VH-VL binders against o27280. Designs and how they scored, part 62

Target 1, 266 residues: o27280
Amino acid sequence: MDSMNVPEVLEIKRIVEESESVKTFIFSWDFRREVRPGQFVMVWDFRDEKPMSVSLIDPVRSEIGISIRRVGEFTDRVHGLSEGDLLGIRGPYGRGFELMGRDILLVGGGIGMAPLAALADEATARGMRVDALVAARTADELLFLDRLEAAGVNISTCTDDGSCGFKGFAHERLLTLEENHDMAAVCGPEPMMFQVMRILDERDVPAQLSLERYMKCAVGICGQCCLDDTGFRVCAEGPVFWSQELSRVREFGRYRRDPAGRRVPW
Key: E = the ipSAE of ESMFold2; O = the ipSAE of OpenDDE; V2 = 0.75 times the mean of E and O plus 0.25 times the DockQ between their complexes.

## First folded at step 3 (VH-VL)

Design a17 (framework fv_libevitug)
Fold by ESMFold2-Fast, scan of step 3:
Structure a17 (fold): chain C 266 residues (1-266), chain A 123 residues (1-123), chain B 110 residues (1-110)
Amino acid sequence: as target 1 above (266 residues)
Amino acid sequence: QVQLQQSGPGLVKPSQTLSLTCAISGDSVSSDSAAWNWIRQSPSRGLEWLGRTYYTSKWYNDYAVSVKSRITINPDTSKNQFSLQLNSVTPEDTAVYYCAREYPGDLYGMDVWGQGTLVTVSS
Amino acid sequence: QSVLTQPPSASGTPGQRVTISCSGSSSNIGSYYVYWYQQLPGTAPKLLIYDNNQRPSGVPDRFSGSKSGTSASLAITGLQAEDEADYYCQSYDSSLSGYVFGGGTKLTVL
């Protein structure tokens, strides 16, 4: 199990350009080491290491995919790489999504659709009915629409500016969707996830939410930097939490943590 | 300014239920920025957190493991108050009981406390 | 009995610096924020420090908090007669899934 904590140097097999700012990097993977939707890996460019959610899990092709948004120095360097170049991958880490029931609602904002795309594949393969609400600021930031459609997912979209689908925020669009689901999975900006969780809770729909922001704050795995007043370490206990668990986290939707571990209002 | 005012009997017999109320002014018990706590203090055990109630999308309660089987903390939005019920009391439950607001926002901690109620469990 | 350990007493003279310690473990102080409360005789505790080292409005800058590893400390500079009180630390404990307090320190101003 020590081998899981040592970066394995892997060749970039294929790169998919998801948008102007997002690429999916695909690697061969030995599925004797299980990977589940909702888990993350540490990506090492031989200078810095950052956590990234797994966005593609394909045991048939023996591949995993990692979707990365261009937001800073590390991601700029990784976006500059080509097929055949090498990256270090360590993991997987964290608790993955749990599937239950016969139908699932996915609610994703921006890059938060990445782990939900992997979940959509698994849910569909299990014979579940999958509805996805894909939200972004603008139409060009909506992610994975073609992949979700190819998987047989029923897609609704919304954009803040009205450039595609419903004009408004994810939670506003969700209020116009009058379907009952056995469960939901949510990933995106924390204020969006908080509002969505409230609506799903009122509908008695159990939801799992992924706290990807905590992973992006950590250069390495630092449980102390990711802790809150409930005892959850995102790296160990998350990043995926049931809504009932998150409702007890005073920070959720209200605060984030800086590199020193201090609470900072949104 | 937020104030908490406690009320309830100061003497309870062993095996009976201890019942206290905390009335809130200057804030709402259903404010989703606050949690409402009960804490007790005795010379032998010091300060002990008993539990809290709070509202987000619905009401939630957290209880200390030591009292979980016999404690209920209940909000009352119409009266803007919350209560503590502690069943099957023993002399070990003799303490000063405080209600307190736990406030996220500018401050995260027990920032406002009630005046305290001395409860003696004796025959 | 207390999960967090404080010295039962501390003392100083006016103008001095006094430090009160609070020791815990990885399941509490080592992982979570620390809070400090001042309790004057016959009154409820008053929040003095939150999030390890932050002061609420109205708390003088003579009071400061710090945390290192599994221990925290409250420092009082320019000690005054009105600082004579009981002081309590508080944190969260993951093994108990709840808040925990120190046993308290009785500060006497000589």
Scores: ipSAE 0.000, ipTM 0.400, lowest interface PAE 14.0, mean pLDDT 83

Design a18 (framework fv_libevitug)
Fold by ESMFold2-Fast, scan of step 3:
Structure a18 (fold): chain C 266 residues (1-266), chain A 123 residues (1-123), chain B 110 residues (1-110)
Amino acid sequence: as target 1 above (266 residues)
Amino acid sequence: QVQLQQSGPGLVKPSQTLSLTCAISGDSVSSDSAAWNWIRQSPSRGLEWLGRTYYTSKWYNDYAVSVKSRITINPDTSKNQFSLQLNSVTPEDTAVYYCAREYPGDLYGMDVWGQGTLVTVSS
Amino acid sequence: QSVLTQPPSASGTPGQRVTISCSGSSSNIGSYYVYWYQQLPGTAPKLLIYRNNQRPSGVPDRFSGSKSGTSASLAITGLQAEDEADYYCQSYDSSLSGYVFGGGTKLTVL
């Protein structure tokens, strides 16, 4: 029996406090079932369920981790849980990142660093050289720096307010870094990802970008999710897309949609 | 370095119990992240996974559906080994039997194998 | 009968590329990782590829794995005489709740 669409009730084995607003919840996992960096799971607190990216894939300890930022009622309730408490987990879902070449660049903004941290672990385990640009609004929103350092990743940081590293946006910092990567993976706010994608395209670096904003709709809870002119469905085709797939999407990086389906600038 | 050494009778009569042991050196049978497997190989059926034993907070076993009703795999922590018992054998159980380690965890496959033991089921 | 289907034989000459296929279904390769093992004559199998496309330490980079849908492939580039062996794919099968192997491919280096 395929158990992918049936939620399993799992015990919270360990909780790691990544920042004031982000926690990683760690569960035992049967790795005979595929889970790849860039995929997500549905997290169920027995009232509501929401999609969360897998941020830790640890086959040595037989554990997965799910990093959750506190942004509303659901996440506030989950943040109130303790080790030994139960959550429902369904999945994994979606297309994950693909690794290619020998030298890769990761560009993460805020919580977008979570799926990239799992990818960094996989890339370094393969013997790849990994450069990571970790971006946030403030220093306390920079995530996974210790974990990336422990994995041997070459880290650059930037904050909008200059509280850590380069003062400025991710794409501004990227312009000051070495070019010549075989691929890049990008996850964060769409305006950041759009600007980063443009620079990587000019450098002829193929990039994969994770579109997390529509994941709840993609698994059928809120209806059908698609990108505008191309008709891509995030659940079926994403959340990870190659830059060449996104370069023709009018909506990417320019507009979002409100609850009524209207285009609203970022 | 980790080594697995197999021992047991090479001849078993039909209807009797086949019993093999796998002695472990360089690792512990109760080691975190290890699972201890039995696999057999015959010309007619190729490679066939039989089952495994592993320790998390207590001992667990997984068995292949084809042998589940007549198979037992047991660890022995004092001797640092694990065993296979297969009841009610028939000539179709004639095969080379291997023990193997899964490590680390369930993701990386069977990284170390024993030398193999030919078991013939014949009267 | 094996659950995963491999060609029973494959052949090549030194220096060339050989590909060995492994076909399954949604209950195994379509949902779970694929592993490849090399078995030299008279020896136990050796892990060659894990998790679809990863190499253990000590395995030359001329061996590579890939997976698409319900099928997987092992590619050997720069074929050498010492590559003459039996090759087996392995996955997990949810309907059987256990590991499953392919029937094996005997690779002959001409």
Scores: ipSAE 0.000, ipTM 0.428, lowest interface PAE 15.3, mean pLDDT 84

Design a19 (framework fv_libevitug; at its last look DockQ between E and O 0.01; V2 from the best seeds 0.00; counts 0 for: pae O 8.9 > 2, placed apart)
Fold by OpenDDE, look of step 4:
Structure a19 (fold): chain C 266 residues (1-266), chain A 123 residues (1-123), chain B 110 residues (1-110)
Amino acid sequence: as target 1 above (266 residues)
Amino acid sequence: QVQLQQSGPGLVKPSQTLSLTCAISGDSVSSDSAAWNWIRQSPSRGLEWLGRTYYTSKWYNDYAVSVKSRITINPDTSKNQFSLQLNSVTPEDTAVYYCAREYPGDLYGMDVWGQGTLVTVSS
Amino acid sequence: QSVLTQPPSASGTPGQRVTISCSGSRSNIGSYYVYWYQQLPGTAPKLLIYGNNQRPSGVPDRFSGSKSGTSASLAITGLQAEDEADYYCQSYDSSLSGYVFGGGTKLTVL
């Protein structure tokens, strides 16, 4: 394996509390090592390793940010860390988002906004008009709103309980939005992405969607993140896929594989 | 500049219907980014949210559980206003009533308020 | 009686720092954004803080909001005479499916 597959031990430079359950860990980064929105890194806490999306790419400050939601033992440990503590980072891996056109729509749910936030920064820096539909279960789970606003992103929010913005799901809110986008980028719960993709397809809006799967090697070797029928490896051919590619993936929006490889519904 | 102008009677008899109107200038009642709220304030109950109406492809209403059975908030696009109706009022409904814009999309709180209307429920 | 609990009063001298607390639960502050309003005598409430810690345009940076767990706090630095007012916190409550307010804090500038 090449040097890219060896974790680099990095010091946590800063920690940004995004929400009650999400923190962004910022690291110094050598940008001779290119990183794109939509790519992920493997985070190693010297006990376990998990894939995490890059949510901040700052060549000016020579920093990257990794947003992590507290959902289990690994993330609980990571969330207990402080500035100055160490983590192992290897990557980046996977296929990132491609930008095209002048107007872009971002549709994100929960932690799915992490890669989209990075994409928003790049898009706005390129002079693109960016609309973002930010979805969450509750208001306080909406992520990166201030950051997006500061970047000039036009934000629309929706929450399951109606505590902020449109009351309902992202795809429901999407039906009420304009259809004049050159491209869409989507990331969030897979059922959400499935419904959003359907609407975007009907509108003939090219869409890229970032999938989440259980990953072990991150280099396309172990096959743990393979998608049924197609054989697509989320870590290698993805995690960002075009809607046309996902249309061939039977399991998309329907089920996933657990760590044991068992098929489980969403 | 967005302004809200309230109107309606300041005295209502028990068991009757309280009716207030909030006229909007500088914005549209059917703005996709705004929600239009009614709040009341009294010494005994403090500030109390009553409900809201907003347009997102269609009209939606959210009401406080405490008044849900008695309250109706209606938009009037032709006059660019929205109204409050509270049925079967009691002296406990005596308060200063405010209309307020929640903008944008509930994210930034209630940023524009009406001048308030004291409504007294008395025989 | 209010869902969110505030101290009924607070006081400070000009130039001091004062804080107003707002205590809630997991069903409101613990899960949803907190807003703060300033109400001068005889006037409607004015939005002071949104989204836990954001200031609308026109609000001085002397005002700041914070949230931790199920509690929120409004801090006023460099207290001025004009800051004498009632202050209210607001959030959403899932159990009530609606917005809720604190009981208000009367701030006196001595």
Scores: ipSAE 0.013, ipTM 0.531, lowest interface PAE 8.9, mean pLDDT 91
Fold by ESMFold2-Fast, scan of step 3:
Structure a19 (fold): chain C 266 residues (1-266), chain A 123 residues (1-123), chain B 110 residues (1-110)
Amino acid sequence: as target 1 above (266 residues)
Amino acid sequence: QVQLQQSGPGLVKPSQTLSLTCAISGDSVSSDSAAWNWIRQSPSRGLEWLGRTYYTSKWYNDYAVSVKSRITINPDTSKNQFSLQLNSVTPEDTAVYYCAREYPGDLYGMDVWGQGTLVTVSS
Amino acid sequence: QSVLTQPPSASGTPGQRVTISCSGSRSNIGSYYVYWYQQLPGTAPKLLIYGNNQRPSGVPDRFSGSKSGTSASLAITGLQAEDEADYYCQSYDSSLSGYVFGGGTKLTVL
């Protein structure tokens, strides 16, 4: 048996309040164990277990961080915890991002900036030039701006309502940016990622996209692991996919799954 | 520039305690980003990690299961060094012993090694 | 007995590419970072690769590491006479709660 499939009970070392709805929970971590940006862990509150992306990887301090948005009963309970409280953590799981080239673009929407913040830290530590397009519905939902700035990332923002930066959607803002990149990494709502992917494909920029809905598949939980029109099972390779892999998937960006697993339009 | 200098006897009798010291220059033994390791090397077993000591808010030790019952690794902050004691030695403990630093943290590997000390266990 | 398996020897001629393998299991390489060390005769091991594929300052880019599943590889391109040495892989093993090394590979430059 793989010990990665058994939760380790860890003490919450520190909590960072990223916004009114998002907190980062920081734990001591054994960095002999492999962990990469784009991977996720299963967080267990001793009642339910949910997948959460790793948002901080600090091997010098031997700490990982997990950023959680408050959206339901499980996350409400976890948000009620304090430093010193315990959570179960198993993993990491899934395929992480791969860095290539010298110049990288990050495009994140809402909580999708969490795995990209970890990637930004690694890319800047490697001496890469990092441009980040941070998108949200409102200014209060923009995440990790101070952390990205401290890391030396070049930041562009956009909000749907125009409360910060460009008024509009991420793909609309991307069309106004005149930068060449060796690769891109994208994480956020699936319709946003689809539009961004199309622009990057036209620019010949290879992109990696992180699909949260496929995280459970990587741990053997029956979720949304099968994409129609391809016969391709994505659960073994997720949550991060190259844009070339997703360009052949008719479901991506057009259909989602309801709680019963049925395909419905966005 | 960090350097590790080993000292200790090269001959130990069976059943006695093997004692080696590693003196550190260019870094502090209590540096919170460093761990201080002992590794040995023999023709029969190859490279074998024995254990480490490191400081965060307090001192911690990790020991290899194969030697855990016989081994002690101790830091000495006043002399900026750390030591290895291995009890009840047998001829199978004959090896070249190395001290080494992990820095910074666990990810980056053992970046600085001592010169090595050949320890022979015989009468 | 080594927990990680390496070929006992490898060889090449100057300018060639040489690859040294390191095979483990899910309790070590499958879950934990891989490191590589070079040992010249009469000297202590020297760190060549950490974190599967990263080089410390001063290590030539001719040396590279990779990892796939429960196996890792060290590649040396543009082989030079001074690369003749023993090479060791290292990882952590969760079942042993400690670091483990490969048995070493003696690289001969012909």
Scores: ipSAE 0.351, ipTM 0.723, lowest interface PAE 4.0, mean pLDDT 87
Fold by ESMFold2, look of step 4:
Structure a19 (fold): chain C 266 residues (1-266), chain A 123 residues (1-123), chain B 110 residues (1-110)
Amino acid sequence: as target 1 above (266 residues)
Amino acid sequence: QVQLQQSGPGLVKPSQTLSLTCAISGDSVSSDSAAWNWIRQSPSRGLEWLGRTYYTSKWYNDYAVSVKSRITINPDTSKNQFSLQLNSVTPEDTAVYYCAREYPGDLYGMDVWGQGTLVTVSS
Amino acid sequence: QSVLTQPPSASGTPGQRVTISCSGSRSNIGSYYVYWYQQLPGTAPKLLIYGNNQRPSGVPDRFSGSKSGTSASLAITGLQAEDEADYYCQSYDSSLSGYVFGGGTKLTVL
């Protein structure tokens, strides 16, 4: 009778406006409960429940931050909340990122930078050299730049429209970057992650990539987060996978499944 | 720079109350980033957490279920110390008692310990 | 008996690698951070590892911690005579609503 499966109702302690469309909601957290970069929580607004990225892990202040992009009815409702309002949180769940070596490359697109910002904090605290490629459609959607800079991360940016940094896609910018990394961590739109994974594989850089799939139970029982051809459950064996694990997954970068299990193109 | 100094009697008779005090130097008992613990160690039980007290906007206590009906931990902000009372002791309560500082919010565990006080509960 | 299970003893010779295991359950190690304490003879315990695998300032890097599932391990490489001590793992247990320690492992350096 694991109480982790029941949402704990928590007060929103602070709200940080990261961009026009992204807010970070900060809660008090009992750090006796382990939380790792790349794990996710289920956020319950008393009507619906969605998986969300942990972007801040701050044991000094006993706080976690959960970054949420406004994309639909659920996230619109959550974005309308204020400090002092309540949300249900259950978790964390899933396999987080694993750090190795001394030099790490982060490649993040949009809200995918959220778990990578948490990972960057841990990596720099360990004394690793951290390079980050931060991608977005436009300059005002580049996330966590000030935080990464303050942590000593070497930042490269790219935007689809060229409003900041390299004009183009993340994988195109990656081709112009140094190949001296011991590992990479990748999170963002799945088509971007597919292209980035191919380049990193060609360079023999071990890579971990964080996937998003529809989730209901978050603890591996219902099967809604399974990947084709392997049976991996994103909520249990992932959301973070090594690139070698993903190389066997036909659907990666090509399609996803809706709640009824039907294939839906990206 | 932070130091915990324990005091209290080393001999207590069965059915009486064990009472110990832990004085804090270099930190405040009311610090909202720390928790103040009592732990004991005996040959039969090894290390055993007894409970803690801590302050955020008010005082909280957590007690181990094994002693919850008999234990009280009290802060004293004017003396900058915290105490342990354990009622109705038996010889099984004979142990070395430690106080310890804990930083739960920074994952550091119990990073400062008192010197230990042997308490014998005798016939 | 302790909620967290450790071997009661371990031994090695100077320069060797030794490991000390700590077995728990989903209600403790499986969901909560693991800490390790070193207790030299006649002294209070000293924090050795926090947050599963991190070392406080002043702890040599030949001490390392790891965790997998519901089990944790402390590894000591380059074993030295002064490492002879008792070692305790510690976590939180949600079903007991409290901290729990392993039974301790006495490490002998031969």
Scores: ipSAE 0.044, ipTM 0.665, lowest interface PAE 6.7, mean pLDDT 87
ESMFold2 (binder alone), look of step 4: mean pLDDT 93; pTM 0.951

